# VHH binders against q12xb4, part 19

Target 1, 267 residues: q12xb4
Amino acid sequence: MLDFVGLGLFDEKDISLKGLEKIHNADKVYVEFYTSILMGTDLEKMEMLYKKKITVLSREDVEQHAEDWLVDAKDSNVVFLTGGDTMVSTTHVDLRLRAADMGIKTTLIHGASIASAICGLSGLQNYRFGKSVTIPHPYVSNRGVRVVSQTPYDTIKNNIEAGLHTAVFLDIDKDKGYMTVNQAMEILLEVEGKLGEGVMVDRLAVGIARAGSPSPVVKADYIEALRDYYLGGPLHIVVIPAELHFVEAEALVKLAGAPEGILENID
Below, E stands for the ipSAE of ESMFold2; O stands for the ipSAE of OpenDDE; V2 stands for 0.75 times the mean of E and O plus 0.25 times the DockQ between their complexes.

## First folded at step 6 (VHH; framework vhh_lunsekimig_d3)

Design b4 (at its last look DockQ between E and O 0.04; V2 from the best seeds 0.00; counts 0 for: pae O 8.4 > 2, grease 24.5 > 24.2, placed apart)
Fold by OpenDDE, look of step 6:
Structure b4 (fold): chain B 267 residues (1-267), chain A 125 residues (1-125)
Amino acid sequence: as target 1 above (267 residues)
Amino acid sequence: EVQLVESGGGVVQPGGSLRLSCAASGFTVSSNYLYWYRQAAGIERELIASIWSYGSTYYVDSVKGRFTISRDNSENTMYLQMNSLRAEDTGLYYCARVKYTYDSSGYRRYTFDYWGQGTLVTVSS
């Protein structure tokens, strides 16, 4: 048996009771921290609270060598832990499919997800979100040229044109670290500078830091101003709103410190 | 008539400094979005700095900490202060203005509607 368990947003206490029960009944517990991470805890605290040894799996272990540890689930109870909610990442879906191919029965225990938390924190309506996107860290090509992905810009543009908000996930890289809202704004503005389509000029943006923590930060401002706003430590995520309903605009002003001027633009 | 005129280019040794100017006419610099580009020989034109609303600025990584974009309302001119110049900074430098427009779907867009003639910067020992 393989149980996928979402750990929630921030620390070891965010796990559901059902998730904890699965861990207690498990013969082997694995965790991955490359798709998401609980910034308010560490492995030791997790093991202490869950009263179970946890084995950390690398990206390679999960993506290239999954069969090596999945096989344990054929004759024992194995738990696979992830930050947030399970099956949000395509990697998790792939694991579940591999398990199925191996004849391993799987179950899902859900956790709190940033996907819904951003709506709660910002006051934006969940049903008004379109396709989400991830901003990858820029890199230098083999020719020494800086490469910045335009995909996020295009995705946001398309959503705005469709009247939909965009959840913008920020890249996690082992070498470059956790992308910040500030970096994300810089990247989007860089792309704006190149394309000149006006999508990001004076665009309202919402930065969210440490969702699920005792001290989350939610700040809405124009993208140029938000770039210079300090949100504190990771994790960060960005939302780019499209047209706002009055209630959404009011929420952003009152709950996220958005400029009051945005209320004047509501029809 | 809208016009952008760059000046201030020249030959400088590595580690030296130059100040480029982009004199604008036909519009107010403080009320518009302006950009600095450069083009080295055999390479595509590259964005290097921008100044947007609320005075926010942008720099590409290669010039961060060395270049400063600014504007003077009284002179209706945008500037690029270039310090600690390197050989790789050699190129023709352009200023550009973004104009507000609408696309075929009626959505707000911006286009680079005016470019200067460029000013040549050569960093050589």
Scores: ipSAE 0.013, ipTM 0.317, lowest interface PAE 8.4, mean pLDDT 90
Fold by ESMFold2, look of step 6:
Structure b4 (fold): chain B 267 residues (1-267), chain A 125 residues (1-125)
Amino acid sequence: as target 1 above (267 residues)
Amino acid sequence: EVQLVESGGGVVQPGGSLRLSCAASGFTVSSNYLYWYRQAAGIERELIASIWSYGSTYYVDSVKGRFTISRDNSENTMYLQMNSLRAEDTGLYYCARVKYTYDSSGYRRYTFDYWGQGTLVTVSS
């Protein structure tokens, strides 16, 4: 039996009671840390609370060598842990398909996902979100030229034209670190300066830090101002709203400190 | 000891090009906010271009498309490539480092803590 258990947003306490029960009954417990990062915990804290030894799987173990550990689930109880909710924003459905080919039954024990947390924290309606995008760290090409992706700008533009909000994920890189909301605002303004299409001019953005923690930060302001706002430590995410419903605008003003003037422009 | 030293100024005809350098010591250019300012005769010093710690750039409208700010981490130097120069570009060009602090509301407040001595650019026929 293979149980996929989501770990939730922030620390080892975010696991569900059902998830913890599965861990307690497991013969083997695996985790991967490459699709997401739980900033409030580490392996030691997880093992201490869950009272179980946990084996870390690499990306290669999961994506290229899955049968090496999936076979354990043929004759024992195996748990596979993932930050957030296992099947959200991951390719892990492939593991379920492979397990099915091997005659292994699987279950899903959900965890809280960042996709829902941004809606709750901001007051923005989940059904009004379009395609999401990730802002990658700029890099230096083989010719020594700085490269900045234009895709996030274009995705935001298309969503705004469709009346849809954009969830904007921020890159994580071993050398460049965790991208901040400040850096993301700089990148979007840089691309605006090159394209000149006006998408980021007088544009509201929502910066969110440490969702799921005891002290999350949710700050809404125009992109130029938000570039200069300190949200504290990682992890950060951005939401770019499109046309706001009145309740959404009220939430941004009252809960995220958005400029009061946005209420005057509501249809 | 923080120091900024400009060079590369000179006399050039309208339509010409110059490349200014700002050599930095006591800090790294790749991790700091750096600015170019210009001072024409009888006028207050004005911002013309900046490069931020993450590499984003800003230009005032009068120089957009003509000037390019850049930096070279191996030489710890910021540059200003000035193309299509005009008579109104004449002036003393300074590089500057900016520091910031956070105000009580959580927003950055920017101040300039180090300036170079300037390099003169003269655009004349």
Scores: ipSAE 0.181, ipTM 0.613, lowest interface PAE 4.2, mean pLDDT 90
ESMFold2 (binder alone), look of step 6: mean pLDDT 79; pTM 0.762

Design b5 (at its last look DockQ between E and O 0.04; V2 from the best seeds 0.00; counts 0 for: pae E 16.1 > 2, grease 25.6 > 24.2, placed apart)
Fold by OpenDDE, look of step 6:
Structure b5 (fold): chain B 267 residues (1-267), chain A 125 residues (1-125)
Amino acid sequence: as target 1 above (267 residues)
Amino acid sequence: EVQLVESGGGVVQPGGSLRLSCAASGFTVSSNYLYWYRQAAGIERELIASIYSFGSTYYVDSVKGRFTISRDNSENTMYLQMNSLRAEDTGLYYCARVKYTYDSSGYRRYTFDYWGQGTLVTVSS
């Protein structure tokens, strides 16, 4: 048996009782921290609370060598832990499919997800979100050229034109670290400077830091201003709203400190 | 009702100083984007400074180091401290508030929905 368990947003206490029960009944517990991480805890605290040894799996372990540890689930109870909610990442879906191919029965225990948390924190309506996108860290090509992905810009553009908000996930890199809202704003503005399509000009953005923590930060402002706003430690995520309903605008002003001017010209 | 009222203009010699005020009503200064503009005779209105909700400020190059934009939340007033005034600083100074608008493509844009009446600054020997 393989149980996928979402740990929630921030620390070891965010796990559901059902998730905890699965861990208690598990013969082997694995966790991955490369798709998401609980910034309010560490492995030791997790093991202490869950009363179970946890083995950390690398990206390679999960993506290249999954069969090596999945096989344990054929004859024992194995738990696979992830930050947030399970199956949000395509990697998790792939694991589940591999398990199925191996004849391993799987179950899902859901956790709190940033996907819904951003709506709660910002006041934006969940049904108004379009395709999400991740901003990758820029890199320097073999030719020495700085490469900045335009995909986020285009995705946001398409959503805006469709009247949909965009959840913008920020890259996590082992070398470059956790991308900040500030960096994300810089990247989007850089792309705007290159393309000049006007998508990010005077664009409202919402920065969210440490969702699920005792001190989450939600700040809405124009991109140029938000770029210079310090949200504190990770994790960060960005939402780019499209046209706002009045309730959304009011929420952003009252809950996220958006300029009152956004309340104008809203039906 | 939203209203902006500028004051503090006057005649000053080169090198002198003035402090302009923009008293706001109907909205909270600290929660809005506000701008100072000036218009010299025969010239288009020019943005010279801005202050954002976070307190960040912007200055055009010609006034950097000489002008300071600030706000007093208790007074709900924005200020422009002008030092080392030059003849080219002469003009009618306006404060403005920004609101959201949408272009034909559905993109949000800045628009200025409220302007003050302006206050005249004259720098002359």
Scores: ipSAE 0.062, ipTM 0.585, lowest interface PAE 3.5, mean pLDDT 92
Fold by ESMFold2, look of step 6:
Structure b5 (fold): chain B 267 residues (1-267), chain A 125 residues (1-125)
Amino acid sequence: as target 1 above (267 residues)
Amino acid sequence: EVQLVESGGGVVQPGGSLRLSCAASGFTVSSNYLYWYRQAAGIERELIASIYSFGSTYYVDSVKGRFTISRDNSENTMYLQMNSLRAEDTGLYYCARVKYTYDSSGYRRYTFDYWGQGTLVTVSS
């Protein structure tokens, strides 16, 4: 059988007791590190705490050659580990579908997801979130043209018009590194300069760093100010609020250092 | 060497228009934050408009809707189009560049490290 086990947000201790129990009873344990990164741990620490050898699968192993290891779950206990919650913001439902086609029973053992953590850290209500988006690193084309994606701007615009907050994921690239909140703010302002639609003018944003760690950073301010605010090391994520309920605004002021003036603009 | 040179000032009647230029050398206007300040006699310089990298702009309330800041990257020049001029707009107009560092609370601190010499605008009947 195949158990999908979420690893949570930050380090090897974020696994649930149920997840750890599944690992202990497993014949084979696999992990992938390409959909998410647990900044507070590594393979050695995981193997030490979990008392089990863990085999790392590449993207190709998971997406193109899954049958090579899925067959083990026909007659043994197999665990597949993913950061966060395994089915959130991944394409791993495909593995469940392939397993079902092969007659393999699957289970989900959940872990804490960044999708819920941003709500808890900021005080923004989860039912107020719309479509999420990722800001990709800008690049220079072969012809020397700087390419900056407009999609994040449009997604934020559409959510704001619908009264919905936007979770904005920040790109990870081997050459350009982990995108920071500062870079994200600059990119959004760059697109605003080209489009002139006013979406980023006087716009509040929330920067969150190292969710799940002992020392997360949550900072709310207007986009121009956040461009200049240092949140420390990775991983970073941004939330762009739409119209705030009073409790949400109070949370941003008291918990995230938002300007107190935002309380005067709501009921 | 970094230089900022303002031009385009002069005498104009109330309701008239002027276009100020700020020619930059030694740096690229598109890569820097640039500002227009105004100074009436005996008064501290006041910010009136700014333009950021990427083209975003800001205006103080007294000039909103009347003044437009812009730049021409091919000419390496920033402009201030001033319409519907009033007597209170009289003053010496400066363009400036800023640099910044982060303070201990995590916010930027900035200084104006380059100023032009100023160009005089006089609005009188």
Scores: ipSAE 0.000, ipTM 0.185, lowest interface PAE 16.1, mean pLDDT 87
ESMFold2 (binder alone), look of step 6: mean pLDDT 79; pTM 0.753

Design b6 (at its last look DockQ between E and O 0.18; V2 from the best seeds 0.00; counts 0 for: pae E 16.8 > 2, placed apart)
Fold by ESMFold2, look of step 6:
Structure b6 (fold): chain B 267 residues (1-267), chain A 125 residues (1-125)
Amino acid sequence: as target 1 above (267 residues)
Amino acid sequence: EVQLVESGGGVVQPGGSLRLSCAASGFTVSSNYLYWYRQAAGIERELIASIYRYGSTYYVDSVKGRFTISRDNSENTMYLQMNSLRAEDTGLYYCARVKYTYDSSGYRRYTFDYWGQGTLVTVSS
């Protein structure tokens, strides 16, 4: 049997009681850390609290070689751990499909997802979010040309035009590190300079750092101002609001420090 | 009705300065997106600077550090301070207003609904 268990947002204590029960009764426990990172914990802390050995799987183990470890679930209890909620913003539905083809029963034990946490932290309504996007780190091509992805700009533009907020994930790279809100604002303004369409001008953004921790940072300001605002350490995420409902605007002012002037243009 | 009137153009030597004005009537500058464009001979108009509802500004790379856009809400006027002028800055300078409209499919469209007549800037020896 294969139980998918979400680890929640920040540390080893975010697991549900149902999730911990599944771990306790498991014969094998696997985790992957490549879809999300729990900044408040590590493998040692997890093993100490959960009282189980935990085997880390790489992306290749999960995506290319899943049958090598899925087979264990035919005759034993296997738990697969993922940060956040296992099926949210992951490709792990493929594992459930493969398990079904192998005759393996699966269950889902949910965890808190960043997708819901950004709504709670910002006060933005969850049903008004459009497609999410990731801003990748820019790179220099083999011809020496700086390449900056235009896709995040276009996604934000399309969502705004549809009246939808955008959740903007920020790239993680072994050499370039965790992308910050500051870097994301610079990248969006760089693409704005190329296109000149005004999408990123007079545009609010919400920077969120360390969601799920004891001391998250939530700061809303215009993109140009937020470029210079220090949010502290990783992980960072950005939300770009569309036109705000009055309660959303009030929440950004009172809870995230948005300029009070945004309340003046609420229809 | 709605009007935009540019002024302040003229002839100046390279390295010199000019201050352009865009006087607005029929609407308030503080509630609108306003843009400066320039048009050199034989070239389409190009965006050079913008000032937006909440005071945020934008500059194209070729003018950053040399040009400063601003507005005076009490005079209902937008300005462009142009320093360190170069021959390549020669052209007609326009101010423009933008509004959002909805098209027949319900999508928001970004359009320039009013333009000024232009003011000529000539940078020459």
Scores: ipSAE 0.000, ipTM 0.144, lowest interface PAE 16.8, mean pLDDT 86
Fold by OpenDDE, look of step 6:
Structure b6 (fold): chain B 267 residues (1-267), chain A 125 residues (1-125)
Amino acid sequence: as target 1 above (267 residues)
Amino acid sequence: EVQLVESGGGVVQPGGSLRLSCAASGFTVSSNYLYWYRQAAGIERELIASIYRYGSTYYVDSVKGRFTISRDNSENTMYLQMNSLRAEDTGLYYCARVKYTYDSSGYRRYTFDYWGQGTLVTVSS
């Protein structure tokens, strides 16, 4: 048996009781921290609270060598832990499919998800969100050219044209670290500079830091201002809203510190 | 009444410089987001630069390093310093301000509703 368990947003206490029960009944517990991470805890605290040894799996372990540890689930109870909610990442879906191919029965225990948390924190309506996207860290090509992905820009553009908000996930890189809202704004502005389509020009954006923590930060402002706003430590995520409903605009002002000008034209 | 009036356009040789002005009335320049657009013959209006509420600036790649957008609070005027002008910089230059509008569905929209009349810039040998 393989149980996928979402750990929630921030620390070891965010796990559901059902998730904890699965861990207690498990013969082997694995965790991955490359799709998401709980910034308010560490492996030691997790093991202490869950009263179980946890084996950390690398990206390679999950993506290239999954069969090596999945086989344990054929004859024993195995738990696979992830930050946030399970099956949000395509990697998790792939893992579950591999398990199925191996004849391993799987179950899902859900955790709190950033996908819904951003709506709660910002006041933006969940049903108005379109396709989400991830901003990858820019890199330098073999020719010494800085490469910046335009995919986020295009995705946001398409959503805006459809009147939909965009959840913008920020890259986690082993070497470059956790992308910040500030970096994300800079990247989007850089792409705007190249394409000049006006998508990011004076665009309202919402930066969210440490969702699920005792002190989350939610800040809405125009992208140029948000670029220079300090949100504190990771994790960060960005929302780019499209047209705002009156209630959404009010929420952004009152709950996220958006400029009051978004409510009315202010001199 | 909100009004934007561009000036400073003219004929200049390649490599020359011009300084455009956008005089604002009815609102405070330093408290608003302002933009420079240009329109060459036969093509759509193009965003080229902007100065924002907190003083940050934006430039399209084609004008980076050559154009500088600024504002003077005492004059309530936005400027565009254009250096190293090229033939492709020829066009009618507009300044604009953003204003919110509302659609029939009750959604607030972000749009440019105030434009100047434009000032013509011609770069030719």
Scores: ipSAE 0.000, ipTM 0.292, lowest interface PAE 11.2, mean pLDDT 91
ESMFold2 (binder alone), look of step 6: mean pLDDT 79; pTM 0.765

## First folded at step 7 (VHH; framework vhh_lunsekimig_d3)

Design d1 (at its last look DockQ between E and O 0.89; V2 from the best seeds 0.50)
Fold by ESMFold2, look of step 9:
Structure d1 (fold): chain B 267 residues (1-267), chain A 125 residues (1-125)
Amino acid sequence: as target 1 above (267 residues)
Amino acid sequence: EVQLVESGGGVVQPGGSLRLSCAASGFTVSSNYLYWYRQAAGIERELIASIYSYGSTYYVDSVKGRFTISRDNSENTMYLQMNSLRAEDTGLYYCARVKYTYDSSGYRRYYFDHWGQGTLVTVSS
């Protein structure tokens, strides 16, 4: 049997009691750290709390050599750990399909996902989110030209026109590091300056840092002001709201420090 | 010692081009916020373009599409490429280093740390 167990948002304590029970009953426990980053823990802390040896799988182990460890689940209890909720924003449904082809029963033990955490932290309604996007770090091409992706701008534009909020994931790169909300706002304003379509003019954004930690930061302001707000250390994510329902606007003012004037623009 | 030295100014006809340089010493251009200002006769300095430490660039409407700010880390120099010049672009062009502190509410407050001496650009037929 193969149990997929989500680890939640931040540290080793975010796992559910059901997840812990599965780990305790497991013959083998595997984890992958390449789809998500749990900033508040490490393997030693996880093994200490979960009281079980955990084997780390590489991307190649999971994506190209899955049968090497999936076979263990034919005759024993295997747990596969993923940050957040294991099937959200991963390709791990492929593992469930491969397991089914091998006659292996799979289950899902959910964990808290950043997709839901941003809704709770901001007060924005989950059903009003459109297509998400990632802002990549700008790079210098082989010809020496600075390249800034315009795709995030276009995605936000399309969502706003449809009345939908945008979850904006921020790039992580081994050399350039964890993108901050400040850098993301700089990029969106730079693209606005080039395109001139007005999408980022007087546009509210929500910056969220360290969701799931003891001290998360949630700050809403217009993009130019949010660019200049200190949110502290990683990991950061941005939400760009579309037109707000009154309760959403009230939540941003009271929970995220949004300018009170946004309430005057809503019936 | 922090210094900024502008060069590259001159006389050009309308529609012409110039490239201004701002050579920096005492700090690294890639780690700082750098701005171009200009001053026409009888008026206050006005911001025209900026480049942030992360590399993002910004322009006022009057120069958008015509001017390009850039930097070369190996030469520790910021540039302003000025195309399609107009008579109203005439003035003394300054570069400046901008720094910031955080106020008590967590927002950046920007201030000018150092200025260059200026380089004159004259656009006339």
Scores: ipSAE 0.563, ipTM 0.820, lowest interface PAE 2.0, mean pLDDT 92
Fold by OpenDDE, look of step 9:
Structure d1 (fold): chain B 267 residues (1-267), chain A 125 residues (1-125)
Amino acid sequence: as target 1 above (267 residues)
Amino acid sequence: EVQLVESGGGVVQPGGSLRLSCAASGFTVSSNYLYWYRQAAGIERELIASIYSYGSTYYVDSVKGRFTISRDNSENTMYLQMNSLRAEDTGLYYCARVKYTYDSSGYRRYYFDHWGQGTLVTVSS
């Protein structure tokens, strides 16, 4: 048996009781931290609370060598832990499919997800979100050219045109670190400067830091202003709202410190 | 000691190209906000381009597509490649480092902590 367990948003206590039960009954527990990290905990604290040894899997272990550890689930109970909610904003469905091909039964134990938490924190309505996107860290090509992805810009544009909000995930890189809201705003403005389609001109944005922590920060402002706002430590995520419902606008003003002027543009 | 030294200015014909350099010392170019300004005779100094610590760039509309701001970490130098130069591009070009602090509201407040001496660019037929 293979159990996919979501750990939740912030620390080792965010796991569900059912998730904890699965861990207690597991013969082997694996975790990956390359898709998301619980910033409020560490492996030692997790092992202490869960009373189980946890093996950390690298991206390579999961993406290239999954069969090496999945096979254990044929004859024993294996738990695979991930930050957030399992299968959300990950490619781990592939693991489930591989398990199925191997004749391994799988179950899902859900955890709190940043994908839904942003709605609660910002007051934006969950059903008004469109396609999400990730802003990758810019990189320098082999030719020495700086490469900035335009995909986030296009995705946001498409959503806005459709009247949909965009959840913008921020890249996590072992070398470059956790992308900040500030960096994300810089990137979006850079792309705006290149494309000039006006998508980011006077655009409202929401920065969220440390969702699920005792001290989350939610700040809404225009992109240029938000670029200069201090949200504190990771993790960060961005939401780009489209047209706002009155209630959403009010929420952003009262709960996220958005400029009051945004209320004037709402019918 | 922080220092910025501009170079590369000169006389060029319309349609020509120049490459300005801003050599930095006392700080790392790749981790700082740097700006190019220019000042034409009788006109207030104006921002023309900037490169942020994360590498993002900004250009005023009048130079978009013609000017390129870049930096070389190995040389600790910022550059401004100027192509298709026009008479209106004539002026003294300055580079500057910008720093910031956070105010009580959590917003960055930027300030110019250092300027170069400038390099003169003259575009004339």
Scores: ipSAE 0.182, ipTM 0.574, lowest interface PAE 1.9, mean pLDDT 93
ESMFold2, look of step 7: ipSAE 0.479; ipTM 0.766
ESMFold2 (binder alone), look of step 7: mean pLDDT 81; pTM 0.777
OpenDDE, look of step 7: ipSAE 0.017; ipTM 0.356
ESMFold2, look of step 8: ipSAE 0.487; ipTM 0.771
ESMFold2 (binder alone), look of step 8: mean pLDDT 81; pTM 0.779
OpenDDE, look of step 8: ipSAE 0.007; ipTM 0.260
ESMFold2 (binder alone), look of step 9: mean pLDDT 81; pTM 0.776

